# VHH binders against q9usu1r752to985: the designs that were tried, part 7

Target 1, 234 residues: q9usu1r752to985
Amino acid sequence: TPEEFASQMTLLEFDYLKQIPSREWIFRSWVSRDSRSAVRNYINFSNCFTYWIINCILEKKNTKARTAVISFFIQTAYKCLSLQNFSTLMSIVSALNSAPIYRLHAAYKLVKAEDIICLSGLREIVETKKNFSTYRALLRKAELPCVPFLGVILSDLTFIDEGNPDVLDSSPHLLSFNKRHRLADVVADVCRFQSSSYEMQSNTDLQSYILHRCRFVNQDLSYLFDKSLSLEPR

## First folded at step 1 (VHH)

Design p07 (framework vhh_7pa5_2)
Fold by ESMFold2-Fast, scan of step 1:
Structure p07 (fold): chain B 234 residues (1-234), chain A 123 residues (1-123)
Amino acid sequence: as target 1 above (234 residues)
Amino acid sequence: QVQLVESGGGMVQPGGSLRLSCAASGFTFSSYDMSWVRRAPGKGPEWVSTISGSGGSTSYADSVKGRFTISRDNAKNTLYLQMNSLKPEDTALYYCARAYYEGSGFPDAFDIWGQGTQVTVSS
C-alpha cells in the first residue's frame, strides 16, 4: 500500500535524521567513507533505498509488472509529499529519473494518465536547477513535522567550507565568524526539524523488511543499465 | 586518498569555448557518476552536468543545455566539460565532484575535493 509504505518510510527516515548529533556538522565527520557517523549511515541508507527501487523495477520480467511497481512508487512519492517527507520523495523521483528506469517507455505508456501527471509535478519539485530553488521554496513554507532532503544540507555545508577562501592571517577573526555563523544556521535548522515528531503508528515488520532488502541491493549502475536494455531493447 | 584536480579554465570572450578537465585518483573512477558544479561570485552553488559511471547517460542544467557537453575517459580516469557559446553568466569557479544519489532526479550530494578551475567570460 502506498500510504502505509510512505508512512513507514517517513518514520524510518525521521529516525535516521534524529540520530545525527550537532558535532558531526561541525567536524564534517561523514566526509571519510570509513567513518561510522550518523550522517554516513543515513547517506548509505538513502543510496541503498534508491537503488532498491531501481532493482525492484528491473527484476520484473514483464512490462505490466514493471508498470505496477513504477505506479506504486509514484503514488508513494505523492503520499510522502503530503507528509512533508521530502527525503523519500527525492529518493523515489531520483530512482525513476535514473538512466535504467527513465528509458522504459513501454512500461511508462501503461501508467495511468493521472499518475503520469502526478510524476511530472513531483519531478518539478525535485529539479536541481537554480540550486534546488523549487524544493527550497517548499521547505521554507513547510510546517513541522517534515523530513528535509539531506543532500541539500550536505551540499550547503561543503560550499560554506569552500566558499570562504580567505585564510588571511590579517583577518581570520572576520572570516571565522562568517563561516561559523552560516554553519550555526544550518545546525539550527536541522535541530528545529529534529525537535518535532510524527504521530503515526509504527510498523516494525515493514521497517525491518525495508532495511533488510536495502542491505542486499545491487548498486552497479552500468549493470543495471545493461539489464534495462535487455528488458526494453533500443 | 581521493583526489580530484580541475584544469582548463581561463578568460574568454562571450561566444568563446573552453574545455575543462578533471583528473581523478584514489578510487575506482568508473564506479561513480561524476558531476560538474559551479559557484559564481556572490551566489550559491549550481549543479551544471552529470555523467553516469559507464558514460551511457548524461544530464544538464537548463541554463547550459545545448551549449555544454560532459564526457569521460575511464581508461584515463578523466572527466571533461566542453563549453561552447559561453556567456558572461557562465563566469564561475568550476568543481569536479563525485555524484551521490540521495533522492533527486539528478545527483543530490556532491563530493568535492579539488580547488576548482576559474572560468571568466568578459566583455
Scores: ipSAE 0.000, ipTM 0.129, lowest interface PAE 18.3, mean pLDDT 78

Design p08 (framework vhh_7pa5_2)
Fold by ESMFold2-Fast, scan of step 1:
Structure p08 (fold): chain B 234 residues (1-234), chain A 123 residues (1-123)
Amino acid sequence: as target 1 above (234 residues)
Amino acid sequence: QVQLVESGGGMVQPGGSLRLSCAASGFTFSSYAMSWVRRAPGKGPEWVSTIYSGGSSTSYADSVKGRFTISRDNAKNTLYLQMNSLKPEDTALYYCAKDWGEYSYGYDLFDYWGQGTQVTVSS
């Protein structure tokens, strides 16, 4: 079900989050795309999961079957919002907003009106407009436990590094007050999120299934777009 | 309605230069980081470069640092990639991509891909 799938994704994503040691934030070990850091492992999983959703929808030759998969993920994303799992929510909406999936008018016409309304609300939450302002407001109000969207954290750390001077006055190797304060705030928030736990029971079979499917997913977005065109031509 | 249309590809000899352009429409271009991604024959997509929404911050793959320059014109909704000192290994189909968010470098998700423009470096 959407509820069970959302619960297991929440546990899985939270495990990835908890595995990130503080040293990675300090030394930014993920900056190289070839890095084997815990942050890079989490990024890789999130990307694989997003592409897995795209592949699941596009493997369905029948329009009604494609609609059923789309509806399943809309409902799953809504349950993730209820669990304050913004990471899985971002991945699902990103997949549904991707060029191969967004264009599937025939499949979307068969989606229930209530699910379309739901998806529109979810899209507003995850929109990048005004630097993720809607998402940031929700995250600020969120109580623990919560799974934040890693992409915004990584973007903020990159912006802090590039947007603020490295030194205070003429002292070398000393970060400016503003830069140090902003970096400390981001790191403190991450540590706070890592300190809690979800009380749901683990379904190891479902978690293993998800991890196995992600290992073999096609991540060629151009290929997937061509496949989308073959299923529902312009 | 979101559209990304690449142009400026072609055939060039090693050591030559090309300038790629990407015309964006259907979204608030100035609010999003933009990237160039390439696909060589028989290989998956490789990220090349990202430019943040304001144009002041850029990032490059190690393979292209010092040779390629990404830039943008927010008034014209256009992304550019200046490619200098081209090598045979730069041969690929080049796509512009709308990044996940305004400050999304370090998270390898892209919302949209264009049609691509072919760059061939030979002879």
Scores: ipSAE 0.011, ipTM 0.261, lowest interface PAE 9.0, mean pLDDT 79

Design p09 (framework vhh_7pa5_2)
Fold by ESMFold2-Fast, scan of step 1:
Structure p09 (fold): chain B 234 residues (1-234), chain A 124 residues (1-124)
Amino acid sequence: as target 1 above (234 residues)
Amino acid sequence: QVQLVESGGGMVQPGGSLRLSCAASGFTFSSYSMSWVRRAPGKGPEWVSTISGSGGSTSYADSVKGRFTISRDNAKNTLYLQMNSLKPEDTALYYCAKTDEYFSGGELYYFDYWGQGTQVTVSS
């Protein structure tokens, strides 16, 4: 069910989050694509999960079956919002907004009006414009437990470290102090999120199924777009 | 080891044009998407544009579509942003960013390196 799937995704995402040691923020070990860091593992899982959603929808030859899968993920994303699992929410909406899926007008025509309205609201939350302003506002209001979107954290860390000029004429000591304080604030926020817990029962069978299926997804967007065209030419 | 150096900023009147450049080193430039990100006074960073590693695909923020053009020269490890019909609201520090895809297929990007920035001021 959407509720159970959202709950298990929340536990999986939270486990990935909790495995990230503070030293990775200092050494930025995820920057190399060959890195075996906890951050890189989490990014890889998120990407595989997003592609798995796309493949799940496109494997359905029948329009009604595609609609059912789309509706399932819309409902799952909404449940993730209720659980304050912004990471899974971002992944699902990203998949539904992908070119292969967004264009499936026949399948979307069969989606319930309530789910279409829901999806529109979810799309607004994940909008990248204005530096994720809607998401950032929700995250600031969120109570623990919560799974933040790692992508925004990584972007903020990069901005602090590489691209923020010091306008003040100051000693190198003062510049380093400012950058360290900003890094410390981000790390403190992550540690705060990691310190909480979701009190849901683990479904190890479903979690194993998700992890196993993510290993064997096609990540070729051009191929997936062509498959989309073969299923719905217009 | 990764270095990004922006240049080409300056002061220009509304309706004017500027061409920004970014010299990249320390990584295989052609293997990564590159982006321009800007920060207006008193505001957070705003994504402007992304170009794929091959240069085959580009994306733009709605606020700059039709006015800005992103391009790259992989032989020179250089990223460009041609800015036309500039508006006062385009006033910002412009950063070159080494870009990775966080959620492939959803066109979400995260930026794992930014440059020092180049100031663009649009004023009479």
Scores: ipSAE 0.053, ipTM 0.429, lowest interface PAE 5.1, mean pLDDT 81

Design p10 (framework vhh_7pa5_2)
Fold by ESMFold2-Fast, scan of step 1:
Structure p10 (fold): chain B 234 residues (1-234), chain A 124 residues (1-124)
Amino acid sequence: as target 1 above (234 residues)
Amino acid sequence: QVQLVESGGGMVQPGGSLRLSCAASGFTFSDYWMSWVRRAPGKGPEWVSTISGSGGSTSYADSVKGRFTISRDNAKNTLYLQMNSLKPEDTALYYCARDLTGEYSFYPSDFDYWGQGTQVTVSS
């Protein structure tokens, strides 16, 4: 069931990726919260999915049941790594690293040693230090198909747009050339990722379930943290 | 707008059978997992069975495995529960519910819409 869940998440994430036209990268259409952009839709889905994982864990009043859900998502994240689905991997580890979940020591004590070791390795891959260096190395070695992490793409586009050393002010045409060249590289990489496909069978029931659950998720982190405290006070 | 209407309940002797139906309207029925949940007098709700939107996946509470069968007809927007070998302990109000958590439904919050319920009484 972790493998099937990982496969269906990969198809859903890839569908969101494929819907993004090149012009959105160029015009930064996602910056306005009021705009209907494919990038914004993907960001919203990723956030909802992350919060859905947090809610799934906290809905379990029994410690062993919380452990089972945590173990399920660790195993799902590892299957995503095998499928080169870095987007779902990032979302799952982000949820497990969230304040309401990270503090659940009693639940984590019941997780199998092999799953804890696995989670430690996954945390290393998604580590933000040194500009996502571990993730970037894996992405460079990845063969198609793969689902890259949207957050790194958005970050790179932002730094391309804002990164103008003062010394380059003396050559505006060179600065414009450098920005356009870097933007073209990012767009070309995204187009390359969009051009392939996963040949897995679609499970429309599971996909509908995931999409529906994400629409109704509680995203109040303060509420979720208080709920965490009520389940495991010390 | 969303409506779930159960029918088919009644009184039956131990060992008997009943078939419950749930007519759904106001949403795209095939997009949703559906569940049967029961509530015995003086007890909390107990999840009974779940079926995926396509009908390809089903799950059952241990207390009813081998005796109950959940099914659906997406063309008719109808959910069914075939109950065989009924026991006095199966006496409860049975609810049709739209399921947000699928296979791992444990809490009332896992369901966003409920029917009115249909009474099943198994008398010894």
Scores: ipSAE 0.000, ipTM 0.098, lowest interface PAE 20.8, mean pLDDT 79

Design v01 (framework vhh_vobarilizumab_d1)
Fold by ESMFold2-Fast, scan of step 1:
Structure v01 (fold): chain B 234 residues (1-234), chain A 121 residues (1-121)
Amino acid sequence: as target 1 above (234 residues)
Amino acid sequence: EVQLVESGGGLVQPGGSLRLSCAASGFTFSSYAMAWYRQAPGKGRELVAGIYSGGSTSYADSVKGRFTISRDNAKNTLYLQMNSLRPEDTAVYYCAADEYDFWSGSPFDYWGQGTLVTVSS
């Protein structure tokens, strides 16, 4: 079910989050593509999961079957919102907004009105406008436990690292202090999210299924778009 | 009955090559995603390489550039070409098949019995 799937995804995402040591945030260890980097492993999992959703939808030859998969993921994303799992929510909506999936109008016509309304609300939450302002407002109000969206954290750290003051600072110590302070705030927020836990029963069979499926995911967007066209030529 | 039968394992020196085969029967092979897993002494099973029904492939980082997975749908056979073998590649290699069903509780529907690969001087 969507509820069970959302619960197990939350446990998997949270486990990836908890494995990230603070030094990776400071030294941007994910940039080097080191396979032992916890941030890189989490990024890779998130990307694979997003593409797995796309592949799951496009592997269904029948329009009603594609609709069922789309509806399942909409409902899963909504349950993730209820669990304050913004990471899985972002991945699902990103997949549904991808070019190969967004264009499947015949499949979407069969989706229930309630699910379409739900998806519209979820799309508003993930909107990038005003630097993810809607998402940031929800995250600020969120109680622990919570799984934040890694992409926003990485974006903020990149912006801090680049630094680029618009005026030449005659007091370099103030500039360095401000940068260290902002970095410390981000790291402290992540540590706060890592300090709690979700009290849910693990389904190891379902978790294993998800992880194995992600390992065989086709990430060729051009191929997936062509497959989309073959299913709905419009 | 569904059967996956691995062959081609054996003793090989470091730097050598082996080709594993998996003969499949009892299901529509061409429609299934196929994979090679391995289990080294004292370790759990790990994914080595996979191939979709359409031919797209995926590899574990430890074997990229050294191993090549392929399939022959006319012969219902899966292959793993292993080059530049290392002692750490020593393991029992398993063939696995999965129809790519979203609702499946098992990561793979069918497993073979395994074939032993020993890389030692």
Scores: ipSAE 0.000, ipTM 0.114, lowest interface PAE 18.4, mean pLDDT 78

Design v02 (framework vhh_vobarilizumab_d1)
Fold by ESMFold2-Fast, scan of step 1:
Structure v02 (fold): chain B 234 residues (1-234), chain A 121 residues (1-121)
Amino acid sequence: as target 1 above (234 residues)
Amino acid sequence: EVQLVESGGGLVQPGGSLRLSCAASGSIFSINAMAWYRQAPGKGRELVAGITSGGSTSYADSVKGRFTISRDNAKNTLYLQMNSLRPEDTAVYYCARVYEDLYGSSDYDYWGQGTLVTVSS
């Protein structure tokens, strides 16, 4: 079910989050694509999961079956919001917003009205406008436990490292102090999120199924878009 | 299934012009950001120019004002117009699909063998 799937995704996402040591934020050990860092593992999982959703929808040759899968993931994303699992929420909405899936008008016509309204609200949460302002507001209001979206954390670290436009070559001591202070704040926030726990029952069979499926997913977006066109030529 | 085929390379004199083409097959060209990069003899790989699906362009400082990247989505073809060529532009030129992941990081995937451009008198 959507509820059970959301619960198990929350446990998986939270496990990835818990495994990230503070040193990785300082040394940016995920920057190499060959990195075996905890951050890189989490990024790889999130990308694989997003593409797995796209593949699940496009594997269905019947419009009604594609609608059922789309509806399942909309409901799952909404349950993730209730669990304050923003990471899985971001992945699901990103998949549904992908070019191969977004264009499936015939499948979307069969989605019930309440799910379409729900998806519109979820899309607003994941909008990048004003530096993820809607998401940041929700995260600020969230009580522990919650799973934050890793992408915003990575974005903030990038702005700390090579932010535009302020280069102050004349005051390196002030730059060093300010940079360390902002980095410390990001690390403290992540540690706060890691310090809690979700008290849900683990379903190891479902978790193993998800991890296995994500490992063997087609990530060729051009191929997937061509497949989308073959299913709905319009 | 994505195949990128570069063409248009050759020998040209300093100050000359050359137009490179990259034909895409087995993919939806119009949804992807595309780029030209080059590998010069004895140097590392260099990004030359990029173009988004919407047509926004970016250029390496070494080619700004001399090279123009463009695309024809109806023909699934990427172009690089090279003017005022210099000996330092000698390289194998590759076209690439720009892959952007969930976190906004960009990577370059290519399937072509490249096209050699030699600028020499």
Scores: ipSAE 0.013, ipTM 0.312, lowest interface PAE 8.5, mean pLDDT 79

Design v03 (framework vhh_vobarilizumab_d1)
Fold by ESMFold2-Fast, scan of step 1:
Structure v03 (fold): chain B 234 residues (1-234), chain A 121 residues (1-121)
Amino acid sequence: as target 1 above (234 residues)
Amino acid sequence: EVQLVESGGGLVQPGGSLRLSCAASGFTFSDYAMAWYRQAPGKGRELVAGISSGGSTSYADSVKGRFTISRDNAKNTLYLQMNSLRPEDTAVYYCAARLGDYYSGTEFDYWGQGTLVTVSS
């Protein structure tokens, strides 16, 4: 069910989040794609899950079957919002907003009006314009526990580290201090999110199913777009 | 398959202007966050400017007010307008793409080959 799937995704996402030690933020252990880091494992899982949704929808040859999968994920995303699981919410809406899926107008035409209204509201929450202002406002007001969107955290760290060099010819001590202070603020926020827990029953079978299904996922967006065109031409 | 092709680099006098372009192909450009990085000889690589899939921008302090990053999703092209150029802006400029902030990655998935910008008399 959407409810159970959302609950188990929340537990999986939160487990990935809790496994990230503060040292990875400090040393940027995820920068190399070959690195064996907790951040890299979480990035890989999140990407696999997003592409798995796209593949699940496109594997259905019948329009009604594609509609059923789309409706399932809309309902799952809405339940994730209720659980303050912004990470899974972002992944689902990202998949539904992807070019291969967004264009499936015949499938969307069969989606219930209430689910379409729901999706419109979810799209507003994940809107990237004005630097994720709607999402950031919701995150600031969220009570623990919650699962923040890793992408915004990594983006903030990238702009802090790459936009602010470790040294300047003049006053390198001050720049290094300010960069560390800004980095420390982001790390403190992550530690705050990691400090709480969700107390829901773990469904190991469903969690294993999700992890297994994500393992062999086609992540070629160009290929998936061509597949989308074959299912709904134009 | 995937290509990022930079153009617009060259030799310019101090105080001059250049416009860099990055033509993208082989992926859905509108889903990707884009950035310009630069690397001067003997120096580390640094972020110059970034733009999200939604159009939100950020700049390094050294270029803020002088450089403008923009994108044209219809043309699959990223731009960097560079004004009031200084000798210290001399570097190889790289176009970079990462699957947008929607997905978990902020790491750059694709990089261009770079274009040289030389600011001297």
Scores: ipSAE 0.000, ipTM 0.179, lowest interface PAE 12.0, mean pLDDT 79

Design v04 (framework vhh_vobarilizumab_d1)
Fold by ESMFold2-Fast, scan of step 1:
Structure v04 (fold): chain B 234 residues (1-234), chain A 121 residues (1-121)
Amino acid sequence: as target 1 above (234 residues)
Amino acid sequence: EVQLVESGGGLVQPGGSLRLSCAASGSIFSSYAMAWYRQAPGKGRELVAGIYSGGDTSYADSVKGRFTISRDNAKNTLYLQMNSLRPEDTAVYYCAKTYDESFLGYPSDYWGQGTLVTVSS
């Protein structure tokens, strides 16, 4: 069910989040593709999951079956919002907003009006406009436990490190202080999110199924777009 | 490895226009979906526009109707036509391929230097 799937995704995502040590935030260990970091493992899982959703929808040759999968993921994303699992929410909406899926007019025509309205609301939450302002406001109001979207954290850390490389002739230590203070704030926020737990029962069979399927997913977006065209021609 | 080099940024007055270019090398450009991201001072990166190999496009709400993304596969070049520019469009603009993590909101190991767009009178 969407509820059970959302619960198990929340436990998986939260486990990935908890495994990230503070040193990775400080040293940005994920930037090197040669190193296997906890951040890199989480990013890889998130991307595989997003592509798995795209593949699940596109492997359905029948329009009604394709609609059922789309509806399932819309409902799953809404349940993730209720659990304050913004990471899975971002992944699902990203998949549904991808060009191979967004264009499936025939499948979307069969989606219930309630689910279309729901999806529109979820799209507003994940909008990148004004630097993810809607998401940031929602995260600020969220109570623990919650799973934040890793992408915003990583982007903020990257900007802190790379955005102000200039050295001030009169006060170089002021620039260093500002950067360290901003970095400390981000790290403190992440540690706060990691300090709690969800009290849901683990379904290890479903979790193993998700992890296994994500390892063997086609991530060729160009191929997936061509497959979309073959299923629903322009 | 794909190398992406952005160009075309500059200083423009509000209401003006600029065309950004991104030259790709190191892989088959035509096989990739491409995107433009931007980052304003003190803020994270945001997706501005995306374009797939077949020509489908997506835009951030803040730029719909003002910006147009396009690609020239023969020249391995991605473009962003920016019209009716506003002060809030001031940012460093980055080009990315969709098979890297940055298109989905993650930073890429292959982030270029970007091209600075300043909209000020």
Scores: ipSAE 0.005, ipTM 0.229, lowest interface PAE 11.2, mean pLDDT 77

Design v05 (framework vhh_vobarilizumab_d1)
Fold by ESMFold2-Fast, scan of step 1:
Formats: C-alpha cells, structure tokens, sequence
Structure v05 (fold): chain B 234 residues (1-234), chain A 123 residues (1-123)
C-alpha cells in the first residue's frame, strides 16, 4: 500500500540521516570527489530512488499501468507528508516533475481528480521559490520525529561556506565567529532531528526490495526522455 | 526476450492434486515478484497466489490452506501446488511477473504474462 511504502521509506531515510556524524557538516566531506562519506551515501540513495520512480513509470507500456504507478507515488508522497518525511516527499515530487514524466499528459488524464489536486498541493510545498520558503515554514512547525530534506541543509552549508571566509584578519587559518556560529546552528538542527525515532515496524522484505531496485536504476535522463517520447510521442 | 511458459495443467477429479510450473527467461527472475492468476469462463482474471522476491507469500481466501506457491531462483521457475481441487478451481492459470504486485495490486500492474495453462476439475 502507499501507507506501508511511505512507512518503510521513512525508516530507510531516517537510517541514512542517523548515520551522518557531525564532523561531515563541519568539514564538508561530501564535496570531495574521492570521498565516500555518509552524506554522499545518502545523496546517492536519494538520487537512485528518484530515478527508480522515473524508471518504474516509464517501464509500463500500457497507459493505464503508467497512471496507476503515478497515482501510487502521489498517494505515497501524501502519506510521507503525514509522517513528516519531507525527504521522500521531495524525491517523489522531483521524479513526477522530471521532464520524462511531466510530459505524460495521456497518463495524467486518467489520474483521479482527487490525486491531481493532491499533487498540486505537494508541488507547492516543494517549490524552490523564495529559497524553499513553504518547505522551511512547514519544517519549523514540524514536531519530532521528522525527516528533513537534505538538499536544503547542504545548500545552507554551502552558502555559509562561500559567504564567510575561513580566515580572520588577525588570525589566519581560523574560522570566523560568524561562520562558526552559523555552522553550529545547522549542526544543532540536524542533531535534533537525529535524536528522535519513528515507532513503525520494519518490513525488511520491502526495504530490501527498494535498496536492490535502486542499485540497478538507469540514471541517464536523456535516455529516459527518449523512452518517454516513444510511449507518448506528443 | 522475456518469456513465461506455464505447464502442468490438465483434467483432474474433485479432491485431486496438480502442480503447475512457470519457466521464466529473459529477465532477472530472482528480483521479480511472481504471481499466479486464473480466469474462469465468463469471469475476469483474479489473483490466486503471489510470492515476493524475498519469498513472502500471499493467497486468495478461496485457496488458502489448499494451494502453495513457491519459487526456485536457481532454476528460474515458479510453482503452484494445488491440493483438494474443487470444480470452481476450473480456469486458465496464468504466470505473471512484476515489480511489486503487493503494493500495486491488480493484473494491470504486472509487466510480463505467460500464455496460460488450462486446469479442469470435473468428474
């Protein structure tokens, strides 16, 4: 069901989040091309999951089957919102907004009006306008447990790093107070999210299925767009 | 190319047993969810039994306790052991492969189908 899938995704995402040590935020270990940090592992999983959704939809040759998969993920995303799993929500909406999927008008015509309205609301939540203002407002109101969207955290850390020099005028090679303070704030927020737990039962079969499928997913967006064109030429 | 080939169908008397097999080729069998569907004359296709890639099973209420679904990943083969057969079990039985029938229920969510094998339960 969408509910069970959302629950298991929440447990998987939360496990990735819990594995990130504070030192990775401070040293930005994921930026290195040679680094296999916990942050990089989580980014890779998130990307694989997003592309897996795209592949799931496009592998269905029948329009009704594509509609069913789209509807399933809309419902899953809505259940993720209820669980305050913003990470999976972002991944699902990103997949549905991708060029190969967004253009499937014939498949979308068969989606129930209720689900279309739901998707429109989810799209507003994930909008990047005004620096993710809608998402940030929801995150501030969220009670623990929740799974924040990693992309916003990484963006904030990058802005802090690029907007503040590492070197003080009187003490070369020391972090500025402002940069240290802002980094501490982000680290404290992440630690707060990591300190909670979801009280859902693990479905190891479904979790293994998700992880296995992500390992074999095609991430060639150009190929996937061409496949989309073959299913719905215009 | 993907192929699913069913075998083992035939005529049996009420109370008898029959074992169906589905030989799969052209895809990574061990990664797929497998199911047996059936279609009786004048009826739509209905789920009989399903098995996940990990081996978890599910059954239609009408066959629970009588049928057993199993898989052999080394042989790329799906099985359905049918015991205590009833006249109402008469149908064409289809092998199906898909990503996740448990969460996307319905025949339209299966990627691949076999041609079917006829099971007739009659005196």
Amino acid sequence: as target 1 above (234 residues)
Amino acid sequence: EVQLVESGGGLVQPGGSLRLSCAASGFTFSSYWMAWYRQAPGKGRELVAGITSGGSTSYADSVKGRFTISRDNAKNTLYLQMNSLRPEDTAVYYCAAGDSYEYLTGPEYFDYWGQGTLVTVSS
Scores: ipSAE 0.000, ipTM 0.116, lowest interface PAE 17.8, mean pLDDT 79

Design v06 (framework vhh_vobarilizumab_d1)
Fold by ESMFold2-Fast, scan of step 1:
Structure v06 (fold): chain B 234 residues (1-234), chain A 121 residues (1-121)
Amino acid sequence: as target 1 above (234 residues)
Amino acid sequence: EVQLVESGGGLVQPGGSLRLSCAASGFTFSNYAMAWYRQAPGKGRELVAGIGTAGDTSYADSVKGRFTISRDNAKNTLYLQMNSLRPEDTAVYYCARDFYGSEWSDYMDVWGQGTLVTVSS
């Protein structure tokens, strides 16, 4: 069910989050593609999961079956919102907003009105406009436990790095005070999120299934878009 | 038609060995990860061993060091070598395929019919 899938995704996402040591944020160990960092592993999982959703929808040869999968993920995303799992929420809406999936008007026409309204609300939460203002407002109001969206954290760290030099003019061996304080704030926020736990029963079989499926997913967007066109022309 | 057919099960004494085979047809075997599951009477299905497309393997703690999973892509066949068998290994053993885009309601897309392994004196 959407509830069970959302719960197990929340446990998986939270496990990835809690394994990230603060040292990685400071040294940006995840920037190297060859790094075996916890951040890099989480990024790879998130990307694979997003593409797995796209593949699941496009594998359905008939319109009603595609509609059922789309509806399942809309309901799963809504349950993630209730669990304050913003990471899985972002991945699902990103998949549904992808070019291969967004264009499936016949499949969307069969989605229940209540689910379409729900999806519209979820899309507003994940909008990038005004630097993710809607998402950031929800995150500030969120009580623990919560799974924040890693992308916003990485974006903030990149902005800190680009906006401030590592050394001061008058002291070339020291970080700027502004940069150091901003890094400390981000690290403190992440540590706060890592300090709690979700008290849900683990379904090891479902978690293993998700991890295994994501491992072998097709990430060729042009292939997936062509497949979309074959299912619903133009 | 996609099909998996298990063979090699039977009655064996404790400490004995068996080699299970799974013949795959109807798909490009080398493109898929494969697994062995088992189900003992009155219990749920348990993952025994898995093998990826690159030959990377994983095992349940209960069989680690005793069982070896392998594949022969030229013959479209999956194997499970079972050594030092114990009475608690008694179960129906199932070959399973996992791949892109199975029905979401399906936990594993394709299962074999199973082969019975009985470990008893």
Scores: ipSAE 0.000, ipTM 0.107, lowest interface PAE 17.2, mean pLDDT 78

